# Ledger of designs, part 5: VH-VL binders against Arf-GAP with Rho-GAP domain, ANK repeat and PH domain-containing protein 1 (ARAP1)

Target 1, 186 residues: Arf-GAP with Rho-GAP domain, ANK repeat and PH domain-containing protein 1 (ARAP1), of Homo sapiens (Human) (q96p48r954to1139)
Amino acid sequence: ASMGDTLSEQQLGDSDIPVIVYRCVDYITQCGLTSEGIYRKCGQTSKTQRLLESLRQDARSVHLKEGEQHVDDVSSALKRFLRDLPDGLFTRAQRLTWLEASEIEDEEEKVSRYRELLVRLPPVNRATVKALISHLYCVQCFSDTNQMNVHNLAIVFGPTLFQTDGQDYKAGRVVEDLINHYVVVF
Below, E stands for the ipSAE of ESMFold2; O stands for the ipSAE of OpenDDE; V2 stands for 0.75 times the mean of E and O plus 0.25 times the DockQ between their complexes.

## First folded at step 1 (VH-VL)

Design pa1 (framework fv_patecibart)
Fold by ESMFold2-Fast, scan of step 1:
Structure pa1 (fold): chain C 186 residues (1-186), chain A 119 residues (1-119), chain B 107 residues (1-107)
Amino acid sequence: as target 1 above (186 residues)
Amino acid sequence: QVTLKESGPTLVKPTQTLTLTCTFSGFSLSTSGVGVAWIRQPPGKALEWLAHIYWDDDKRYYPALKNRLTITKDTSKNQVVLTMTNMDPVDTATYYCAHSYYEGYFDYWGQGTLVTVSS
Amino acid sequence: EIVLTQSPDFQSVTPKEKVTITCRASQSIGSSIHWYQQKPDQYPKLLIKYASQSFSGVPSRFSGSGSGTDFTLTINSLEAEDAATYYCHQSSSLPYTFGQGTKVEIK
């Protein structure tokens, strides 16, 4: 039982990412890529909370099946898990450095800086960032249907992952840059 | 600088429809993730969320009032409009519009407009 | 809907004293709690978002903590300008709801 604990304290799968993240991402990839407003729309509070509690207790025993869980409940559970990390996904110690990197004017220099910062993240955080951004890259590939392009995803996940305010667009810019440059950064 | 300002009638008679306009600057409702909410506060009481509109025209309403509320936007004019039908003295309140991001907090607020419902 | 209950309703505090305001949710909301300050005859201003994150320009004496159902706003050394009503707000579930408010006055 690890409710609200740091990323390193979560149950880890074979890929060294939290099983909670894997379960949610896998389900959305199977059932949610064409769902309009995926990650933007909220799930039902009681269903989302029950799901998140089950995942926090024993994520390995949670089996999400098509038709039994609404995709918005699963996407909301993932967002709440990431939002509630005490140290954040990018860590509190490195938060400002990531945000400042988004302001580098030269695109090649900026991408090189992100690559350097990824190496400096703890291994579980780095693997989780890679898995999440890879997933968001897949989500935006279906943006014609789901209406969630790179900008939409960046605005949703920027504040969630960096735990920042809405006037600090740098957080969204980091997420957008990582998605747009996924192939060269990861 | 983000600014929002509410405008509309300050006095409404019972059973009439209230129409309030929020005019803003410093952001665009065409920007992904951006939304504008309407929140009211009866004199001496707590804040009450009423409605929300987002950049993609997604609309959310307080369930108990949904049949009375309509929220619309005109992104070219930087305006959001709230209409509330069948006004009652209990609806007397200061009405605020506020800037938001999808699931969140209200970071910038208008000054508020007091609407009194009486005959 | 999620009900937020604040404690205390009213607190009269000497300058430089520590003020603690509690917000309890009727069900778990993770960290989706936000705190606002409203001075008499003024609009609310955001202080803390997502339980513990200070909004831009907010003095360091304001801090937030908590998760799940129990949340706290702390003013570690009260200044005269802090006389206001403080509201918690949850964004975990629609409809968004606010606490009833805690009024803080200077002695």
Scores: ipSAE 0.000, ipTM 0.480, lowest interface PAE 15.9, mean pLDDT 85

Design pa2 (framework fv_patecibart)
Fold by ESMFold2-Fast, scan of step 1:
Structure pa2 (fold): chain C 186 residues (1-186), chain A 120 residues (1-120), chain B 107 residues (1-107)
Amino acid sequence: as target 1 above (186 residues)
Amino acid sequence: QVTLKESGPTLVKPTQTLTLTCTFSGFSLSTSGVGVAWIRQPPGKALEWLAHIYWDDDKRYYPALKNRLTITKDTSKNQVVLTMTNMDPVDTATYYCARIYDEWGYFDYWGQGTLVTVSS
Amino acid sequence: EIVLTQSPDFQSVTPKEKVTITCRASQSIGSSIHWYQQKPDQYPKLLIKYASQSFSGVPSRFSGSGSGTDFTLTINSLEAEDAATYYCHQSSSLPYTFGQGTKVEIK
């Protein structure tokens, strides 16, 4: 069995996040914020695979230009990259703890717990979570046009980031909480 | 609890049209990211993906069979229907419906399957 | 279309022995391989998704590995209830395709 590439083993860019994440997030911020169903709609399987493979080989050499790449192919490549992380974005060791934090009924205690858990993540994972949630906060600011409010994004990214089968409502709740409390958590 | 169940005729004559219905519970096709697929298995042979439909009505078909296949959904009834025209004895198989959570896309929960025999 | 070839086609195994099943893709598919177990006269059940992630309720003796074109499903210590046909499935490219299956029987 081969060793998988965790976030720390990825090609890192400025702000110490994977270049793959930066490239995809930057492109969607430039071209995709008003695209209806962004992250909900999926790209073409073959185009998404080719893009993801090129990003995995050398993300720095991949330049996504407006008009050359469909936003749904880029969003799908990003989701697939995050889902395929061997250790996951929130790490396998801490996954259950994050999910359990979503069950805290007192809002202030819950937010405090998330802040504590973020500090405990490896630096690259913490920076990547912050960059991604910041991006999703921006996406939902255009929800009147793109139809992707916080709840819609949580449904998509819960299973993706926690590598669940979509049955675990707690995964979606964590994502929703992080977006809703972005200003106080990060 | 997620459940899926196939229903339809178990015996079809050559040249006839097959219509199969998948009725499911424990999830809704109004939920983003969820879909239902049809997969068949001829006796003693491998699994073959036929088609799937997602919450947003995105439809995909096996290319060699696409001119014979139609997949539709009724979100309010929790049903997905597959229609296959011009049936042939080689189409004899157990037909399954299954939930496809992610469109990149594993099949996490399956129906029990329904054997469809194509014979004169 | 992407062709998946499984090895072996058939394996007769003593209880408690380790079983290894391989799946080879005709082109690179990243980690987009999924494994299913089908017992006689039953529907398939998902075991492993995305090469190495165990599905809910699957016994720890089942594990998956690999990337690119070569993938492996391992049953660390075979139990009688594991007699079944195992299928790999790729979701990297449409049309989705399955391997031909590997039948595992108890000696």
Scores: ipSAE 0.006, ipTM 0.533, lowest interface PAE 11.1, mean pLDDT 86

Design pa3 (framework fv_patecibart)
Fold by ESMFold2-Fast, scan of step 1:
Structure pa3 (fold): chain C 186 residues (1-186), chain A 121 residues (1-121), chain B 107 residues (1-107)
Amino acid sequence: as target 1 above (186 residues)
Amino acid sequence: QVTLKESGPTLVKPTQTLTLTCTFSGFSLSTSGVGVAWIRQPPGKALEWLAHIYWDDDKRYYPALKNRLTITKDTSKNQVVLTMTNMDPVDTATYYCAHRDYYDSGAFDIWGQGTLVTVSS
Amino acid sequence: EIVLTQSPDFQSVTPKEKVTITCRASQSIGSSIHWYQQKPDQYPKLLIKYASQSFSGVPSRFSGSGSGTDFTLTINSLEAEDAATYYCHQSSSLPYTFGQGTKVEIK
């Protein structure tokens, strides 16, 4: 079973990211990039819960087949997985430093600071952040169809990744900065 | 080159069981992401998806026909077999097997030539 | 199950003219629509996958568009070899379903 509490205790794939993350991202990339409100819309609670339970039990054995899982159930499972990480994706120890970096006025200094902070993350966390932000960059490329631009994704993933209740605008700003500066940060 | 070919009886009496075999080449059903579907077409009518089998032996059936359909694979022989019980004249159709690369597409990209099965007394 | 309705059922078209075929889904399917060409007494051949992605070897005169519930297959300049029945297919939800077909004939 791959039910570890921390990110590093998860079952890892070939790119050293959790298989749960890879399975969900891969499925949404294949089936969900043009789905209206992707990541904003919630899946069905019971279906999302059952899917997440199966992924936590043995993610390698879970094969998400088109037509059998609604993309909103998969996207909700991914968000819940990331939200529920005990130490968070950006870690509790570095959380405030990431949020503070979003306030840097000079763009070049801000990008440099984000690069430094990425290097300080544990390897699995760093790889997972890179994979997730790369995926969100792809999602926003279809924003004319899916209605999820960078700002909309930041509103959803800020609270999710930094484990806030949606009151901290800095969390959304970090996500927005990472998407907008993906090429130069990673 | 990916090729598929259907084989089986061309005439079936009502209430009998139909068994169709799809023999393929150019891919293996042990390859991750690969599946084979059965689709039928009654004369002059639209296409109807019947069943699907995946590399991991996972199976899907059209709900209204689920209790009549069985799909199996023999990876060593490069064959997928569809069995349909209690045949009725309305089941008269050309039956196709088709390849699907799940990781690449939800579409049925390569089809067999089809085999016409007539159900009559 | 998701019902796919094609329009028109039939059209007779002069060579070199533009042909437009529509497929409407009874509920949103994102871009999980695929288009097939079936010539008389032949098996279906894939033309377009995921609403707009051309399959290998398919002539550039074939294109697809749409999302959600409304989808279109376009043949920009009809050739004699394009006389066929065209089917849409959704892979968004089980059971997978096909439209009723649109028959295209040359005048």
Scores: ipSAE 0.013, ipTM 0.599, lowest interface PAE 7.5, mean pLDDT 88

Design pa4 (framework fv_patecibart)
Fold by ESMFold2-Fast, scan of step 1:
Structure pa4 (fold): chain C 186 residues (1-186), chain A 122 residues (1-122), chain B 107 residues (1-107)
Amino acid sequence: as target 1 above (186 residues)
Amino acid sequence: QVTLKESGPTLVKPTQTLTLTCTFSGFSLSTSGVGVAWIRQPPGKALEWLAHIYWDDDKRYYPALKNRLTITKDTSKNQVVLTMTNMDPVDTATYYCARSGYDFWSGYFDYWGQGTLVTVSS
Amino acid sequence: EIVLTQSPDFQSVTPKEKVTITCRASQSIGSSIHWYQQKPDQYPKLLIKYASQSFSGVPSRFSGSGSGTDFTLTINSLEAEDAATYYCHQSSSLPYTFGQGTKVEIK
């Protein structure tokens, strides 16, 4: 398929992650860490759509100016980009294995299993997961202000990253585990 | 219960291609998380991982040997095949296939074949 | 690639004595270290998985410990049948790598 379908087909920036991800994460880190409900609140549908279309066309040329672009539009564009990946961020082939790993009761073994699964991801997917989870770890550090603790981020990103209908608790648990164990896993 | 067995030529001439087959029973490579690896051991030396194939047909190779190695599977026959091109006397080793898998705590090799010694000489 | 260094290379031990083998990783691997026993002219057999979990059927005298970069395999009371070469193996990063091996002989 054409550019914009899978992570490997995306326009890549520094650290081998999609430029779309760089642009959105950078902007949210600059302007959105203290925004109440960041990632939970939705942007305006038409503004989010236009932003995502611009990013898909040429992410390097998109200028996100502080104060001119609402953080909720940018966060919604990032979520939609990740949700709409045909193969998903964790890949369709490995999706069930990631979900099953969340059921491992021994914490040390669970963390080791996540590390092994990360190695098996394509390089771009692995780098993107690391960048995203690192960013979410930063977001939850401001949870007293933004009201987005680890559990809240897991509720939002579980369905987004694993392309579920929001009722699969395992998807949320994977995200929660990766954030909680960020310093050990990555 | 679980068994693996290597088969193929025991003598190979320099520059030829080696093809080894691992035939297994007691598990399926259609099971999520399961994989089969090839590991070799030159006489009197340490174990060296060569290649791995997973249930989803994901294939991994030792980087320094990547251009010489091909790993494939036939899930219906319970077989994994390793092909290694341009054989050299330094490739003389006992070649093992071994299982890894999610249900058996993926990442370790719990069951191994008996090994087959491949000698590379004229 | 991650390099695993075992110590000692060789150990000659009196029966019933405690044996300690160490494995050091060139970078942190969490608990993704596994230990194998290889007797002469035999294939390797899994002893310990994920640093400390005993594989089924393995005698209780074998135990493993450690995390991060430093790992230890212990045989608390060596028996004659334990004469073998022991290998550590990391599954944290591809390529998978093995230590150089530690040969244990009975005095």
Scores: ipSAE 0.000, ipTM 0.496, lowest interface PAE 15.0, mean pLDDT 85

Design pa5 (framework fv_patecibart; at its last look DockQ between E and O 0.04; V2 from the best seeds 0.00; counts 0 for: pae E 15.1 > 2, placed apart)
Fold by OpenDDE, look of step 2:
Structure pa5 (fold): chain C 186 residues (1-186), chain A 120 residues (1-120), chain B 107 residues (1-107)
Amino acid sequence: as target 1 above (186 residues)
Amino acid sequence: QVTLKESGPTLVKPTQTLTLTCTFSGFSLSTSGVGVAWIRQPPGKALEWLAHIYWDDDKRYYPALKNRLTITKDTSKNQVVLTMTNMDPVDTATYYCAHRGWYSGYFDYWGQGTLVTVSS
Amino acid sequence: EIVLTQSPDFQSVTPKEKVTITCRASQSIGSSIHWYQQKPDQYPKLLIKYASQSFSGVPSRFSGSGSGTDFTLTINSLEAEDAATYYCHQSSSLPYTFGQGTKVEIK
């Protein structure tokens, strides 16, 4: 993590969601839902870096408008921000419990466990998870166009959110489960 | 075999602090997915969840009583302690400690309960 | 908090009859409802977990159903030993809450 700022130290908007997350999610929702390979494709390194620095410095002053930023730069900035969180989105302390929950075979039990784990998260983390998963649920609704189904999104965000190198398949499983069961979990 | 047992004073004066200890066996709070909760039941009334502590020392309290409740654990002794300040006759109840199983939201094992009477 | 309302509060039932207890949640809780049996001067015992899954050692005459907001505990053929108070409990969100209880007596 190049930036040592915790999630709770970020500028917070409505519902305790960091403004940086809100800005990115909002922009992508408006401009990127039908973009082929959204979140899979990487933005330009220099542009992504500059955007992320601006957002980290003062997210409230950053106004992303359609046509001003490439959606892949914004999506890359968001992923990098989430990946670089010191404790991760699901917190260091709770990381393994989330991964273990994905191994529950009974779907009703698993959903119930995810609900309980969400309640255990700090309010800002919980709000951010909900916002992110809600957004990803919307993204996958356009999978016929953007080619990003639930599984593809899980492949991308599993390692990002759990700060893994992609070797642990359970990370993707958690994300996949949360997206698939968004309506009943959140 | 899982067992839990509540211990502490059975008589408390108003305004005093209640301290109850749950001693358990058959499981450990060092095990991922394990939790212990306190539930009380006034005589002839329904069950009321009070507090919960997890293996990772995460704690949850009933909001209306949060300022009066403290839950702690001693993993090495297989004990969970509940303190409740400023006791009132309305707090007279049977107090239970209960175990939560693996990734479970239900209480599968309970202590026998201990009746705590708050009276002058 | 999620409020669980049971119905009825009391039943007097003849042995071998079917008993139905309902639990309604103030909001949707999926299947995160559990049922307990409590006999006089005893601790509550888990009967059904997650709406419909029988706990180990529970007689087959006990069953649960429902999802969302409406749940039911059924005793297919009441036995004398089933005289008790039954509670529903939700684990969907904090604070964890219980129903007010349904007392079942034998006629």
Scores: ipSAE 0.000, ipTM 0.554, lowest interface PAE 10.2, mean pLDDT 92
Fold by ESMFold2, look of step 2:
Structure pa5 (fold): chain C 186 residues (1-186), chain A 120 residues (1-120), chain B 107 residues (1-107)
Amino acid sequence: as target 1 above (186 residues)
Amino acid sequence: QVTLKESGPTLVKPTQTLTLTCTFSGFSLSTSGVGVAWIRQPPGKALEWLAHIYWDDDKRYYPALKNRLTITKDTSKNQVVLTMTNMDPVDTATYYCAHRGWYSGYFDYWGQGTLVTVSS
Amino acid sequence: EIVLTQSPDFQSVTPKEKVTITCRASQSIGSSIHWYQQKPDQYPKLLIKYASQSFSGVPSRFSGSGSGTDFTLTINSLEAEDAATYYCHQSSSLPYTFGQGTKVEIK
């Protein structure tokens, strides 16, 4: 991984959210919420790669314009950025604890455990998780049109955020839980 | 239509190495979250999970058999291969390969199985 | 590793009657339990995933319930074609494990 790949090395906007994340989320919010299969469909490989490299180099200088960037290229760039983080969004040190929390049977206890685990994340990671889950909550609000309900989003983002190591169903469950309980967790 | 089929020897002598091939169609191991597992069933006994491999080459093995098992894939040929060393008569079983999708814990599509007998 | 214990090992049931099969895990597995049907000389077929979710094409007489350590597969009106061995399978922790099986016969 290059020195510009870690979350702490990214250009940050207000509230400690990486500009690369904000640019992609903002574009999808403006142009992609009604796009069928958003986040499930793949963009063109070469366009996605070029966009991602531009965002990694200088995210503040990249301006996404409707009609000039395909929403699937932007969504693919965001997913690749998150999947390729050297330490992952939830960090390697805390990953197993997050996955174990998904197995808590009592819903109130599970929500309380997720809140506790969020406090333990580095500030930029915590802000990024909140921004991403908030965005995914908005995406599922349009599921009648875009066909991406909470479960579909969890299938996509579980492996993306936890960088899969064989505990695949738990990763999806964490994401699903965070979206379903967004208001009380965050 | 998703299909899987096991192929390989049906009779193996003790100490020999078993090599089984799972050939499949209707899905690809280039698809995120997809995997193939090997499960065996000794005659009249319960199912035993042996190993699985995911699209990203993540591999897991039953711990007691880890030193005897190797799982590999060839995505372009739609094949997954299981190798098991030092076969013993207690390893006599029907061997199945099975599909798992989208990071699921369950096995939704199975091959027909192949009986492997380990005998002198 | 997690041990799954099924009960009963064997059950002979009159047609149209209810069949209940239990599976108990040696530690909590949430809802990460799956049920399979295996007829003689056939490969296993998935019936129920994640404790209570019916797999596509499975007759409505099959249902599952439970969470934590105690799980149940129910056949609410046994049909002749339901004579088989039934297995539970946990996917909560590696190694994945199966129950010992419950054989269901028609009286």
Scores: ipSAE 0.005, ipTM 0.472, lowest interface PAE 15.1, mean pLDDT 85
Fold by ESMFold2-Fast, scan of step 1:
Structure pa5 (fold): chain C 186 residues (1-186), chain A 120 residues (1-120), chain B 107 residues (1-107)
Amino acid sequence: as target 1 above (186 residues)
Amino acid sequence: QVTLKESGPTLVKPTQTLTLTCTFSGFSLSTSGVGVAWIRQPPGKALEWLAHIYWDDDKRYYPALKNRLTITKDTSKNQVVLTMTNMDPVDTATYYCAHRGWYSGYFDYWGQGTLVTVSS
Amino acid sequence: EIVLTQSPDFQSVTPKEKVTITCRASQSIGSSIHWYQQKPDQYPKLLIKYASQSFSGVPSRFSGSGSGTDFTLTINSLEAEDAATYYCHQSSSLPYTFGQGTKVEIK
């Protein structure tokens, strides 16, 4: 319930992912798929912070409703939650291995490596990655209207999920690969 | 399929209270994310949102009318009730209830509407 | 409150022609605009949600576009059954508001 808690310390839903994650993902899936610049645009700093604080205190009691929360505030809260995970979504122990996998030239070998690495993630992390990438696959299906294709989502989520300053293109490449190969990898 | 139907008086005198009931099928107000709204339309004019209620009993009202409006639900009866006090001839309108989309603010299914005339 | 202004108020169109209806919001509403069709003496029916997502069962000739403050509903090839009043509606902030309506008649 505290800011900076690891995934294992979060309130978990029936699908074994943090309540914060599925609340935000579900809301954006219902209200935000055609929103131009979804995940690229930032919400209002104070509104995003208040929402994130509410979710960290008791995510189960937070009921997002259109007209009361802006999609950009919700998307920003989700990004900040993922960015602030102490061990990261892909874990610190496995971070470099994931980034190295993005350098594999043979696409089939690369996909096979990603499947192997997913199995090595803790169950909550694995389930959360699957839920998030599934959601991002849906977002990019509306890229003609929301302007967020796979590459754009990778630019946003690479630094967010691997906790980089945006300089590491390998992080974006991992995200792009997982979205492009979602059906095969998951 | 989702169906909604409005019921209540068709004629109300000025200063009286209007009570309208929305009876629905095909969904439950116990389902997370579900809501029911009331929208009205004066003859020949645009649609006006009045109020909505959600599965968690959260309620919202059009600000200028909030002191006159009350929305309640009976989940077991599949009913939502709107009351509006101190009726005035300008409140003459067709009143609709509608299903709110999942967590969303769009109205995907509407009742047939009930015309309420306010006159002496 | 957010004001939605539709244009034109009225248009008379020959069959199979393209119809364009615009809706302008007084402030940015992202993509939280929805379009309804109301035929005479009938209740409104949802056509398009979130600016560009077609509701189930709606003919493919109806499409929506836009973001921020400027939105468009397009009927690619008008049919006689499309004679109706069309309303835009925003769900970005409370109170929810509707445009004044655009009446489309067949010539």
Scores: ipSAE 0.621, ipTM 0.848, lowest interface PAE 1.8, mean pLDDT 91
ESMFold2 (binder alone), look of step 2: mean pLDDT 94; pTM 0.949

Design pa6 (framework fv_patecibart)
Fold by ESMFold2-Fast, scan of step 1:
Structure pa6 (fold): chain C 186 residues (1-186), chain A 123 residues (1-123), chain B 107 residues (1-107)
Amino acid sequence: as target 1 above (186 residues)
Amino acid sequence: QVTLKESGPTLVKPTQTLTLTCTFSGFSLSTSGVGVAWIRQPPGKALEWLAHIYWDDDKRYYPALKNRLTITKDTSKNQVVLTMTNMDPVDTATYYCARTEYYDILTGYFDYWGQGTLVTVSS
Amino acid sequence: EIVLTQSPDFQSVTPKEKVTITCRASQSIGSSIHWYQQKPDQYPKLLIKYASQSFSGVPSRFSGSGSGTDFTLTINSLEAEDAATYYCHQSSSLPYTFGQGTKVEIK
């Protein structure tokens, strides 16, 4: 899989999600949950890019070992991979619909709308969203130590997943809603 | 006030090496996420990114020119130096240094630029 | 490398008219597009970063929009001081690349 390939064109592994996503999420779950500022702090640019290039060439052969990779390099590689998806994680065709769903005033109607939109995503995209939000739910469970609460994760992942400049607050609201309602939505 | 200024020779002969220095003030390369880039513009043509260096000493080069380019920094002097070997008349351009930032998904815009220095490559 | 194609190459516009400049990327770059203004014999100045975020001190008549592959810089009401060449620039992947430029002149 090369730079700029869609999600469905990636190597797939456990739970039918891209191996790149699995490798990064697994490593951060094992080594990074208590790291202060996880996902907020930047990895080193050259290390992050070389890691991402290795993952894009053959993610199955990349084995991340504790002590050999800084967690911030892995988290940055994951964010770059998700941001660079040509069609985005939520797809270009459905992007506006997801953002508009975040504005629904009634909370039960909003959650119901998110469930409907998840079912309409391509299977790989749906599985990847579930895996990512599940992971972010775990990250925020350690917020006392890592200082990354739901709001902080939404600030980071809103622009990442919806490919915005950080000024579109609706993108952050979608991420925050999915994390807060993880148990009900997935 | 953020300022950057390029300095170096204005005339270079073919096959010689060009060395340009960017001296800046109002920011430090010890600040996380900050870097300095070199961009050139041949007369009447578009802008072309050449190289950049970040606070963590991460160095990136335009791939087609990588074998000719070296970028270094001296954080204590607020200077970034670009060296380009084997100059050719097609390398005649105005050379700019500019401040850049890197924050994973929000990276690479050039917010403050030097005045530029015209380097002419001729016999 | 990602190629950025701007259109039009050149336009001559009367003051107060709306100017629209487009930039097309050869592949998706998310929102990692930036716009610069360069007046004759001057250095480039940042106008818009990340597709739509105005840089500090830039007049409100300048705005940017777009995502993925298609991006637009708009000048709502052209002023005489806006005569310049405008460049788009992507920072989504290395090497960073610029468009060929759009020259805007006042009639």
Scores: ipSAE 0.012, ipTM 0.536, lowest interface PAE 8.8, mean pLDDT 86

